# Designs tried in a protein design chat: VH-VL binders against s5sc42. Part 38

Target 1, 176 residues: s5sc42
Amino acid sequence: MTVDALSNADNQDLRDNFIANRFLSHEAKLLDQRRFTEWLDLLDDEIRYIVPLRLMALDFDREVRADSFHINDGKVNLKVRAKRSSVSSGWGETPPSRTLRLVGSVMTDRIDQEGVLEVESAVIIYRQRAAIGQGDVLAFRRTDWLRIDGGTVKLLKRVALLTDASLATPNLAIFL
Below, E stands for the ipSAE of ESMFold2; O stands for the ipSAE of OpenDDE; V2 stands for 0.75 times the mean of E and O plus 0.25 times the DockQ between their complexes.

## First folded at step 20 (VH-VL; framework fv_cixutumumab)

Design d4 (at its last look DockQ between E and O 0.49; V2 from the best seeds 0.54)
Fold by OpenDDE, look of step 20:
Structure d4 (fold): chain C 176 residues (1-176), chain A 125 residues (1-125), chain B 108 residues (1-108)
Amino acid sequence: as target 1 above (176 residues)
Amino acid sequence: EVQLVQSGAEVKKPGSSVKVSCKASGYTFTSYTISWVRQAPGQGLEWMGGIIPIYDIENYAQKFQGRVTITADKSTSTAYMELSSLRSEDTAVYYCARDSGWYQDSYSPYYMDVWGKGTTVTVSS
Amino acid sequence: SSELTQDPAVSVALGQTVRITCQGDSLRSYYATWYQQKPGQAPILVIYGQNNRPSGIPDRFSGSSSGNTASLTITGAQAEDEADYYCNSRDSDSDHLVFGGGTKLTVL
């Protein structure tokens, strides 16, 4: 990659990247702190949250199917998941997992859709299950679409593709 | 025995509202969702929306958004569906059904396995 | 929004096999749920998931899926199977539930 390609970012690009990083960092913090109500407020009403199922395939291009998902949720289902995660019973995960989310490799692009910023990122989530035990790591890349409107930023769409094709549990029980 | 008992038939004027009740028994009310489905005379089934009582989360079909309100009373194990601004086209049998939930993954089975007997709502001038 | 389409009517001879098909994009992502409805009655769940039958549903009912289609098959149709059959699925884009238009099955 040329220096020019890297340095041609204009002020808008810098702002976009800053907004994206701040947004995603804040989001990560909310989730790590299990502040799900506030997290839900970051979501656009038209949110689509997608975690495709990665299939074991010899061909990398065949690993992702558009019709297979771990999660494909709108706002309502995300609310449900958030509520389930917030209850003392810890549906699907008792006790609730402690998480540390690291978001990096953030790249932003304006797309044809007005007011929408496309954001690519890489994410590592350390998840500590139970009070004592060895935690696990979730690694994935994601593409986010942020709606920027009147100084407000909302998550409009998210596609998170897990690097690991196999999950220990059918339910992630955490937000990516 | 798991059953859903719905309120009786209603006759309403255009512009008015109707509230149909659905009392659940024979199972843990908060372990399932309740969906509302209507059927106009000679027509097919139409999903209106539903509620997850344990979380007080409701979901509405876009067609009915802003005109339908679904609630649940956990203390009485009763779900309610209120439809406002009634029109003649709202004449239908309204069913409540025990819903397996919307919060499952794409491959988790979804079903409505217990249905009320339906409530006939007639909207006429 | 996604739609589910069904043939409005099909017929089957007594003791024969009939397949009722539902088609829609949502079926690529979700299983179809099938309901039987007789005149004046509430719908009854007959098939859900890949091929699950609730208790009380005869084993002559079975479900299958392929691509953007789901099918309810009645192997050895009985007179009492005459009814309307509805497929149901979730809209992958809206989280709303959708029903097919229903198929009236006549047993000859």
Scores: ipSAE 0.463, ipTM 0.809, lowest interface PAE 1.5, mean pLDDT 90
Fold by ESMFold2, look of step 20:
Structure d4 (fold): chain C 176 residues (1-176), chain A 125 residues (1-125), chain B 108 residues (1-108)
Amino acid sequence: as target 1 above (176 residues)
Amino acid sequence: EVQLVQSGAEVKKPGSSVKVSCKASGYTFTSYTISWVRQAPGQGLEWMGGIIPIYDIENYAQKFQGRVTITADKSTSTAYMELSSLRSEDTAVYYCARDSGWYQDSYSPYYMDVWGKGTTVTVSS
Amino acid sequence: SSELTQDPAVSVALGQTVRITCQGDSLRSYYATWYQQKPGQAPILVIYGQNNRPSGIPDRFSGSSSGNTASLTITGAQAEDEADYYCNSRDSDSDHLVFGGGTKLTVL
């Protein structure tokens, strides 16, 4: 940004960035605290939540198809995923993963869709899985589309591109 | 033997509702999901929606949103599909089917491996 | 578009090989599942996943896929294979399922 007097467009950009930061920070807190019911309330009813697999990272034990996804969910499937996370037990996740999310490098842009804000961010998640002695770090960039309607902000779409492309479900027991 | 036993045929007037039952036996009801599929005379199969009994989470095809209600009673191992505001176009055979879970990832194949025999619903005035 | 497209009808001579196809963008991401339906009966599962055959389905039935197209192949077609065949898949753009329009197989 230049060192100039702020215009109305500059003020809109500042408000957009504040809204995005507040939303993503609040979401990260809910997810770290495993407050999934409140997290689901942040989701637009038409949400698309996408975590693609890289072509080279397909799980060939199952002979999966090209263009596969770790996650490709709408709100119904996200409710199922959240419910499964609330009741998780057994060998795969006992106890559930502990996380700390840092969301930063937030950039916003208005797009040619009424009331929708495109948000890019960098995300670092520290994850400690109880069956493993040392925790690990997931680092990635993601793009979010936020619908702003009557002062309410909802997540309309998320695309998260994992740096560790070898990840496969069911190992992806956390939301990105 | 795994079975899905559906309620009998019904004749309904336009504007009314129908509720079809699907009683499961021979397996753990809460370990699978139930889908509802209909077929109008001379036409193909049409997925209406389904339910995950253990979570009580339902999923409705867009075409039926607002008119269909799918429920499950875990104590009787019975799923129900209720379709309201019936029209002549709703004349069809309605099937329930046990399925592997419409919510699974792309690595897990989806399938409906056990079907009820169908319930014929006729909507006429 | 997440529609699944099938040819409405195909025919095969007794003992010959036939392929029934199903095409749609969702098949790039999700398996096609195949059902057989004879007149007056409920559908039965024939093929799921890449090429899994449930118990009781003859080994002349097989499945394959490439790109956005899935195929059900019947080698050595028998008179009893005359039926309607439906493909089914998860819709890649929603949480919903979708059926193809069905293919009527006639065995000559």
Scores: ipSAE 0.655, ipTM 0.866, lowest interface PAE 1.4, mean pLDDT 86
ESMFold2 (binder alone), look of step 20: mean pLDDT 90; pTM 0.936

Design d5 (at its last look DockQ between E and O 0.52; V2 from the best seeds 0.00; counts 0 for: pae O 2.3 > 2)
Fold by ESMFold2, look of step 20:
Structure d5 (fold): chain C 176 residues (1-176), chain A 125 residues (1-125), chain B 108 residues (1-108)
Amino acid sequence: as target 1 above (176 residues)
Amino acid sequence: EVQLVQSGAEVKKPGSSVKVSCKASGYTFTSYTISWVRQAPGQGLEWMGGIIPIYDIENYAQKFQGRVTITADKSTSTAYMELSSLRSEDTAVYYCARDSGWYEDTYSPYYMDVWGKGTTVTVSS
Amino acid sequence: SSELTQDPAVSVALGQTVRITCQGDSLRSYYATWYQQKPGQAPILVIYGQNNRPSGIPDRFSGSSSGNTASLTITGAQAEDEADYYCNSRDSDSDHLVFGGGTKLTVL
């Protein structure tokens, strides 16, 4: 890779990347702090939140539904997941899991949809379950589409690809 | 026996509103969702929206967003659908149905296993 | 939003086999659900998931799917099977639900 003097196009790429990094970092903080009402405010009303299936080579049964998902949610279904997460974590004597999200490898691109920024990133989530005494790690790549309208940035679409995904994975307890 | 009992037929003028009730019995009301489906004369079934009573979260088809309000009263196990700014083309039979949960994971089949008998709403000058 | 497309009408001779089809992009991802409706009555559930029959639905009703197409098959059709049949699915592009336009089955 070579580095040339910055052009006007390079400056636009830098601004796009900065916007994406700030948005994703803010979102990660809201989710780690369980501020779900504020997180839902970051979502475009027409959001699509998608976690595709990764099929094992030996599981022939899934081929009849080639475009299957673990998750395919809009804003209504995401409100339901946020409500379920709040209720489940708030009951009993077991405290909710603590998470720490690290978002990196951020790349941005303008697409042929006006005001929409395509963002690729890699995500690591460390989760400590209080009752277990040892945390675990979820790692995945995702693509986000951010709608930029005036000074407002909203998440329009997310596709998250789990690196360890299998067809046997149940609904995830945390947002990706 | 699981039943959904709907309110009686209504005749309405254009520009008014209608509120149809759907009283559930024979099951735990908050364990299922309720959907509303209409059928105009000679036409097919059209999903209007639904509600998750335990969370009080509504889901509205885009065509009806802004005109439909779906509510649930957990104490009486009754769901309601209110349609405003009525037009002649809103003349239809309105059904409520218990469903398996439109929000469930993508592997679970969605279905409406119990239907009300329908409420005929006629919008006429 | 995505449409589910059904033929408006099909016919079958008494005792013969008929397939009623439903086509749409959402069916690549979601199961089709099938309802039977007779004039003046509410719909009833006949098939859900890949091929599940609710209690009281005869064995002659079955479901299948491939690609973006789902089918309701009635083997040994009887006069009482004459009805409208609707497919229904979750919409792959929203949190909404969509019905096909319906198929009128005539048993000859």
Scores: ipSAE 0.585, ipTM 0.830, lowest interface PAE 1.7, mean pLDDT 85
Fold by OpenDDE, look of step 20:
Structure d5 (fold): chain C 176 residues (1-176), chain A 125 residues (1-125), chain B 108 residues (1-108)
Amino acid sequence: as target 1 above (176 residues)
Amino acid sequence: EVQLVQSGAEVKKPGSSVKVSCKASGYTFTSYTISWVRQAPGQGLEWMGGIIPIYDIENYAQKFQGRVTITADKSTSTAYMELSSLRSEDTAVYYCARDSGWYEDTYSPYYMDVWGKGTTVTVSS
Amino acid sequence: SSELTQDPAVSVALGQTVRITCQGDSLRSYYATWYQQKPGQAPILVIYGQNNRPSGIPDRFSGSSSGNTASLTITGAQAEDEADYYCNSRDSDSDHLVFGGGTKLTVL
């Protein structure tokens, strides 16, 4: 890759990357702190939150099916998940899991859709189940679409593809 | 017996509002969603919205966004649907239905298995 | 938003088999739910999920899906099966529920 290809970012690109990093970092913090109400406020009303199933396949390009998802949620379903996660019963996790989210490798690109920023990132989530014991790590790449409108940034769409094809439970029970 | 009992027929003027009630019995009110579906004379079923009582989360069809309000009173196991700025086109039978709701599993079966008998709302000048 | 389409009317001879089909993009992601409605009555759930019948629904009713389509099949249609049938599903791009336009089934 040429230096020019790597360094041809203009001021807009720098701003975009800054916005994206700040947004995603803030989001991660909210989720780690289980501030779900505030997290929901970061979501666009037209949010689509997608976690495809990764199938075991010989070919990498065959691992993702368009019709198979761990999660394919809109705003309402995300609200439901958030509410369930916020309740004391922890709907499957008692006590609720503690998480640390690291977002990196952030790349931004303006797309044809006006006011929308496409953001690629790599994410690692450390999840500690219960008070004691061995935690686990979720690693995934993510593509986000951020709606930038009137000085407000909201998450319009998210596709998170888990690196690990196998999940211990059908439900992730956390937001990616 | 699981049943949904709806309020009686309404006759309204254009521009007014109507509030239809749906009292649930025979099951745990907070374990299901309540959906509202209307049907204009000679027309098909139209989903208006729903509410998840346990979480106080409502969802509205885009067509009715801003004009419909769905609420639930857990203490009385009653759901309400209020439609404002009524028009002649709003003349319909309005049904409440017990909805399997939104689950953690995106692919969980969805169904409305218990329906009220419907509330006729007539909007006329 | 996604929509569901179904034929407005179909007919079947008594004792014969009829299939009512629903088509829409949402059906690629969600199972169709089927409702029967007779004049002056509230809809009745007849099929949901992957060919599930509620209690009280005759076994002559069955559901199937393929691609972006879902079908309600009545094997051995009875006179009492004459009704409107609606398919329903979740919108794949939203959390909204959508109904097909309904199919009027006439039993001949």
Scores: ipSAE 0.334, ipTM 0.768, lowest interface PAE 2.3, mean pLDDT 89
ESMFold2 (binder alone), look of step 20: mean pLDDT 90; pTM 0.932

## First folded at step 21 (VH-VL; framework fv_cixutumumab)

Design b1 (at its last read DockQ between E and O 0.54; V2 from the best seeds 0.71)
Fold by ESMFold2, last read:
Order: structure tokens, then sequence, then C-alpha cells
Structure b1 (fold): chain C 176 residues (1-176), chain A 125 residues (1-125), chain B 108 residues (1-108)
């Protein structure tokens, strides 16, 4: 790598990275504070939110499709998942998990879709499932596509790839 | 006895609206979702959308987005479907169905296990 | 791509085995659900979650799937099995549901 004086292309990359970091940091804060209504406002109406299931042999009976997902949601299904996370029953944990999200290793790329920024990141989520029990850490890489429309930034697509095979439970209790 | 009772047949003019009711009995209304499915004469089944009564969250098929409004009244255990800007091709039987939840993930199969008898809507000039 | 494709019609001799198929990309990710509909009646659920039968559905009805194809099999077809059969699944590209076009089963 050579460190020379910044060009116009370097300035665009700096602005892209700043936009991505600000957006993802703001999103992480909303999710950690369980501000789901505000979080949903960050989502493009055409969002696809994808967390593939890695099929893993377990000791229980399973009726799973080969190309299954932990999450495969558009905006309507994300509203449902957010609502279930807000109540003490359904998808969310009882009591709700406390989380702290760290988003780092952020790399941005402009792609052949006008106004769309591709963002790769590494994510660490500290999660405390119970008031007494020891918390755990989820670590994964994800790719986000951000639609930038004037001054508005929306999440258009997310693919999160879980690295922890022991997390092959049927349901996730948190957003990635 | 789990039952869905729909409102009676309707005859409508093009450009008007229709509102069909679906009253549930024999189960806890907020434990299931309600889907609306239509069938034009001689044609197949077409999913229009649905509602999750406990959350008040609607889901509309793209074809009907902007024309359909689905609501639920938890106090009367009744779902409603209103279709606006009617056209002759909207002539159909409209069914409500209790369903397991279209939003379920890979571990929960989707199904509609109880159906209303249907409401015939005829759109003619 | 998101569509579910069924043959429009199929025939079976009384007492023989018939298979009704449903194809679509969404079936790689989601199970097909099968409904039976007789003229002038509402559909009824016959198979869900791969091969689960609701109460009252005869054990001659079974379901299976592989890849992008789901099948409803009727072993030992009876006269009362003559009906239209629809597959239904979650669309893997949206939050919506889709039906196949339906298959008219004629029992000879």
Amino acid sequence: as target 1 above (176 residues)
Amino acid sequence: EVQLVQSGAEVKKPGSSVKVSCKASGYTFTSYTISWVRQAPGQGLEWMGGIIPIYDIENYAQKFQGRVTITADKSTSTAYMELSSLRSEDTAVYYCARDSGWYQDYTSPYYMDVWGKGTTVTVSS
Amino acid sequence: SSELTQDPAVSVALGQTVRITCQGDSLRSYYATWYQQKPGQAPILVIYGQNNRPSGIPDRFSGSSSGNTASLTITGAQAEDEADYYCNSRDSDSDHLVFGGGTKLTVL
C-alpha cells in the first residue's frame, strides 16, 4: 500500500466509509436500545434481510429444507420480528437479552447500482441472555447494501454469515 | 367448533369498493393470522394478503397493494377485507382463512387449516 | 421464478396411484402446502410441512419434496378424490405467499 496525497477518488472513499460507519453505528445503537420503530425507518421498502442457515447434523429430528434460513425477511416480516422482540412472548427472549454491538473492519465499495454502497464489516455482539447467567459473544461477517438517495441512507439488503456452528438452533432471538 | 363466517354476496359497479367480513369463533382469535384468498370463475386460488390480529400488522400481495385494506377487530373477533377501485376482473369468490402465520421461518410450516365458505362479489356495469 | 407450476390436469384409474407435482424456486427453501377443492366448495387442507396430514385426511394422501419440486401422492385413488389440487408456499423472494395454478384430478 502507498500513502500519497489524497485524490478526488480518495475523498469519495473517505466519505463513503464515513457514511457507512455512521449508519451502521446508529443502527447498532437503535437495536441495542430496542428502539425498533426507529430501526425499521432505516430500512428500504424493498429490503431483503438474509441470514442463511448452515445445515448441520444435530441429535434431534429435523424437517428442514436444504436451502433454509434463520432469517429471510422483507420489510413486513421484519416488522413482525421486531414486534415479537418487543413483547415478552413469541420470537423474543423473556426477559429480553441485553446486547452491545460492535461493528468494525468496515470496507466500502461503489457498485454498478446507482446510489448503492456495498459495505463489508465484522460484527461482534455481546449478549446477556439472563440476569444471573454469563453472557456470550456472537461474531460474524456481514455484507450490507446501503441505498443513498440525496441525504437519506437506507438499508437495502443484508447478508449475515454466522461463523458459529454451535448456534444451529432453530430460531435466533436477536437481529444480526 | 372452529368456524369462520363471512358476510353475504355483493353486486358492485366498476370503480366502487367492497368490504367483506369474516367472524371467527371457537378459538382464540389472537393466536392465529387471517389470510384472504380469492378465486375468479373457472380460475385458481390467488392470495391477496393477510393480517396478524395480535400485532395489527398487514401483508398485501403486490398486485393488490394500494387497493386492498385488511383490518381486524379483536373485540369482536372479526377480520375485514376492503377492495377499492373495483374492475370486472375482480368478480370472484373471496375466502378468509385462518393460517399459521405467513411470517414463520424454516422450522414452522405454513398452512391455512380453516376456511370460510366464501363471499361472491360480482362487478358489473 | 417465484411462480409455482402445476400440470393443469391428470387422470388416474380407480385404485391406482397418482402423483401431482408442483415446481418452483421457492420450494428449495420452503415446504409446499396442499389443498383440495371440489366444485362449489372452499378448499381444504390435505398436506402441510412435507408430509403432515390434518385430522380427517385419509392416509392414502402423502407429500414429498426434493430440490425445487414438491409432490402430492394419492395411493389407491378413490372416486371422492376427484377434485382440484393446489400447492401453496412462501415466496422465497418476498414476504408473500403464492399458489400454484391447480391440477384437476380425474378418477376414471
Scores: ipSAE 0.673, ipTM 0.867, lowest interface PAE 1.3, mean pLDDT 86
Fold by OpenDDE, fold request of step 22:
Structure b1 (fold): chain C 176 residues (1-176), chain A 125 residues (1-125), chain B 108 residues (1-108)
Amino acid sequence: as target 1 above (176 residues)
Amino acid sequence: EVQLVQSGAEVKKPGSSVKVSCKASGYTFTSYTISWVRQAPGQGLEWMGGIIPIYDIENYAQKFQGRVTITADKSTSTAYMELSSLRSEDTAVYYCARDSGWYQDYTSPYYMDVWGKGTTVTVSS
Amino acid sequence: SSELTQDPAVSVALGQTVRITCQGDSLRSYYATWYQQKPGQAPILVIYGQNNRPSGIPDRFSGSSSGNTASLTITGAQAEDEADYYCNSRDSDSDHLVFGGGTKLTVL
């Protein structure tokens, strides 16, 4: 890569990247602390949260089942997921897992849609279940679309793709 | 026996509001969701919205957003649908239905397995 | 938002087999649910999920899916099967539900 390619960012790009990093870091913290009510407040009313299934395939381009999802939810269904996660029930993990989310490799791009920032990131979630044993790791890349309006930042859209295709259970009891 | 009993027919003036009730019995009210579906004369079924009583979370079709309010009283196992700013086009039979939950994953089937008998709402000047 | 489309009307001879098809993008991701409605009555659930029949629904009713389509099949149509049939599914683009336009089945 050329220096120009790497350093083509202007002041706005730097600001955008800073905002994105802070936003996603804050989100991660909320989720790690199971502060779901506050997390929901980070979501735009028009949020679309998508976690497609990834299948093992010889062709990398065919690994994603675009018509099958772990999550394909708007804000209402996300509220439901959050509520179910916060309440002891048979729907989620019992007891809920403890998580640590690391968000990195954050890249931001301006898009044609006014007031929307596209953000790519890599995320690692360490999950410790109540059972005795070592925790597990979820790793994925995601693309987020942040709506920046009126001095506020909301998550407008998220597409997260799990790196590991071994998670075959459709019910993902964790937010990515 | 699982059943949903709806309130009686309503005749309303344009601009007014109507509130239809749906009393559930024969099952645990908080174990299911309630959806509201209407059907204009000679027309098809139209989903209006629903509520998850256990979480007090409601969902509204875009068409009715801001004009419909769905509530649930867990103490009486009754769901309500209030439609405001009534128009002649709102003349329809309104059904409540017990559903399996629209928030399920793609592998979980969705269904409305119990329906009320419907409430006829007539909007006329 | 997505929509589900159905043929407005189909006919079947008594004792014959008929298939009512529903088409929509949501059906690529979600199961279709089928309802039967007779005049002046509330809809009745007849098929849901992967060919599940509620109690009381005769086994001549079956469901299938392929691609962006779902089908309700009546094998050995009876006179009492004359009704409107609606497909229903979750909207893949929202948290909403969507109904097909309905299919009027006439038994000849």
Scores: ipSAE 0.849, ipTM 0.942, lowest interface PAE 0.6, mean pLDDT 92
ESMFold2, look of step 21: ipSAE 0.607; ipTM 0.844
ESMFold2 (binder alone), look of step 21: mean pLDDT 90; pTM 0.937
OpenDDE, look of step 21: ipSAE 0.500; ipTM 0.815
ESMFold2, fold request of step 22: ipSAE 0.611, 0.607, 0.650; ipTM 0.838, 0.838, 0.859
ESMFold2 (binder alone), fold request of step 22: mean pLDDT 90, 90, 90; pTM 0.930, 0.935, 0.933
OpenDDE, fold request of step 22: ipSAE 0.845, 0.846; ipTM 0.940, 0.940
ESMFold2, last read: ipSAE 0.662, 0.628; ipTM 0.860, 0.851
ESMFold2 (binder alone), last read: mean pLDDT 89, 89, 90; pTM 0.931, 0.930, 0.932
OpenDDE, last read: ipSAE 0.843, 0.843, 0.846; ipTM 0.937, 0.939, 0.940

Design b2 (at its last fold request DockQ between E and O 0.62; V2 from the best seeds 0.71)
Fold by ESMFold2, fold request of step 22:
Structure b2 (fold): chain C 176 residues (1-176), chain A 125 residues (1-125), chain B 108 residues (1-108)
Amino acid sequence: as target 1 above (176 residues)
Amino acid sequence: EVQLVQSGAEVKKPGSSVKVSCKASGYTFTSYTISWVRQAPGQGLEWMGAIIPIYDIENYAQKFQGRVTITADKSTSTAYMELSSLRSEDTAVYYCARDSGWYQDYTSPYYMDVWGKGTTVTVSS
Amino acid sequence: SSELTQDPAVSVALGQTVRITCQGDSLRSYYATWYQQKPGQAPILVIYGQNNRPSGIPDRFSGSSSGNTASLTITGAQAEDEADYYCNSRDSDSDHLVFGGGTKLTVL
C-alpha cells in the first residue's frame, strides 16, 4: 500500500502523535532552559497538575496514593511554585538544578471530550544539583491531556507517576 | 502588634462597586498572604479569594471570578478587595485575614491567624 | 463533593465533652483548620494542622481527623465556649479554600 492509502483514522493518529511530540518536546526545552513564564503560557487556565506519592507496599498495585501528593496544583499554585524556583527580577538567589528531559514512548488517543487529546509518555530527567556532584535520574510515566483549539495547544491536565518509591519529601525541586 | 485595620462601613446601590481596604502592620507584609472572607447576615463564612503580595498573584473563588479584584500595595502594606456589579445578596461583613499557608508546600496547613474587624457593606434598593 | 459539611447545631452540658465534626473529600488530603466566632466579633483561630493550638487557646480544645472527617473536641466545656465553629480546608480539586457551613455550639 501507499502512504496515500491510509484511512482517515490512521492519518488522524499520525497528526495527533506529531502534535503531542512537538508540544512535549517544546515544553521540555522550556523547562530545561528555565523559561518558566513561557512554560506557564502553555498551561490551560483550568489546569490540574498532579504528582501522587508512591510508597513501598507489598501489593504493587497499592503503591500509588490516591489522596497524597508531591504536587496537586492548579494554575495559581503552579505560578507560585514557578516564582519560588525562578528569579522574578532577572537574577537568582540560589543555584538551580541543571536538567535534561527526554520524553519518549508517546502514545495518543482522542477521547470523548471534544478537542482533547490524551497523551501517554515515558520521561527521563537527568538532574545535576551542586557544582561538582554527579547527577541523578528521575524516571516516570506521565499522562497528559492536551486541549486543541484553533491550532492552539494547551496542557489541561497532567498526572505523573514516579517510578521511585523512596521519596519521602512532599516537594520536588523540579517540574515533572 | 500584628494588626489588620479595615476601612469603614459602606452603603451601596445595586450595580455599583465597593472597594474595601486592609492596612497591615506589625509584620513583614510580603511574608504572608491576605485572604478575603465574607459573611452574609445569619450565614456562614465564605472564602472569596486572596493575594500573595510578594508575587502579585491573586486567587479568586469561582463564585466571584469576574466580579472581584484583589490587589496589594507593598509600599503602604495595604490590601484591597473590590467587588463590582453589586446585588442585594452581597450585603455582608467583609473580613481580611493574614494567611500563612500559600507559601508552604502542599502538605502545610492553611490558617488565618490574624483577622481584621470586618467591614459592613450594605447593598440596598 | 468538595464541600465541607458540618451539623448546624450541637449542645453540651457544662463540664462535659463535645465533638464538632466536619466532613468532605478534601479532608482525605488536607488538614482542617478550626475557627471560633462569637456574635459581633471576627473569627479567631482555634486549631490548625493535626492538632496545633495557637497561643491563648486553652488545652481543652483539640483536633483530630480520620478519612474524610475532621473533629474539634472541647473537653470540659465552659460557658465562654458557646460560639459558632467553622472548619476550613484547601479544596483538593482546586487552588481554593473552602469553609464548612458552621456549627452553633450551645453550652447548657
Scores: ipSAE 0.684, ipTM 0.864, lowest interface PAE 1.2, mean pLDDT 87
Fold by OpenDDE, fold request of step 22:
Structure b2 (fold): chain C 176 residues (1-176), chain A 125 residues (1-125), chain B 108 residues (1-108)
Amino acid sequence: as target 1 above (176 residues)
Amino acid sequence: EVQLVQSGAEVKKPGSSVKVSCKASGYTFTSYTISWVRQAPGQGLEWMGAIIPIYDIENYAQKFQGRVTITADKSTSTAYMELSSLRSEDTAVYYCARDSGWYQDYTSPYYMDVWGKGTTVTVSS
Amino acid sequence: SSELTQDPAVSVALGQTVRITCQGDSLRSYYATWYQQKPGQAPILVIYGQNNRPSGIPDRFSGSSSGNTASLTITGAQAEDEADYYCNSRDSDSDHLVFGGGTKLTVL
């Protein structure tokens, strides 16, 4: 690659990248602190949150099943998940796991849709489960679409693909 | 015995509102969701929306957004469906049903296992 | 919004087997739920998940799925099985639920 190709960012790109990094970092903090009410406020009303199920296959392109998901939720279902995570009983882990989210490799791109910023990132989540005694790591890449409107930034869409397909159950009890 | 008891038949004028009640008994009200489904004469079932009482979360079908309001009173184990700006096309039997789909995790099977007997709402000028 | 499609009507001879099929993109991702409805009555849950039957539902009712389809099978149809049958599932494109158009089953 050429230096020009790698440094082809203009002032808008720099600003976009800054906004994206700040937004995603803030999101990560909220989730790590289990501030789900505030997290929900970051979501666009038209949010689509997708975590496809990855199956091990000989062909990488066949690993992603478009018809199977850990999560495929709109805002209503996300609210339900958030609410369940905020309580000590029911769906979530008891006690709930503690997490540390690291967001990096952030790349931004303006798309044809006005007011929408496409953001690619890599994320590592350290998860400490009290019952297990040992923490585990979730690693994934994701694409986010941020709606920038009237000085407000909202998460419009997220597609996160887990790098490790070792999850025995499709149930994902944390937000990515 | 698990049952849902709905309010009686309604006759309404166009432009008015109707509020149907659904009283649940025989189970823990907050352990399930209540869905509302209507059926016009000679037509199929149509999902209108649902409420998750334990979380105070409601979900509405796109067709009814802004015109339907679903509420729940946990103290009386009663769900309500209010439909405003009634039209002749809203003439139907309205059912409430115990819904497992929203309270359970994403992978849990979905079903409506208990239904009310239905409330007939007639909209006529 | 996704939709579920069903044949509007099917017939089966007494004691024979009939399959009612529901088709839709949502069924690629979600199980179908099946309801039986007789005239003047509320729907009754007959099959949900992967071939689960509620209490009181005869074992002649079974459910299956393949691709973008789900099927309700009645093995050894009885006269009382004459009814409308509706499939239901989550909408793949929203947080909503969707019903099929219903299938009227006639037992001959």
Scores: ipSAE 0.791, ipTM 0.913, lowest interface PAE 0.7, mean pLDDT 91
ESMFold2, look of step 21: ipSAE 0.602; ipTM 0.835
ESMFold2 (binder alone), look of step 21: mean pLDDT 90; pTM 0.937
OpenDDE, look of step 21: ipSAE 0.552; ipTM 0.826
ESMFold2, fold request of step 22: ipSAE 0.563, 0.622; ipTM 0.819, 0.847
ESMFold2 (binder alone), fold request of step 22: mean pLDDT 89, 89, 90; pTM 0.932, 0.932, 0.934
OpenDDE, fold request of step 22: ipSAE 0.789, 0.692; ipTM 0.910, 0.863

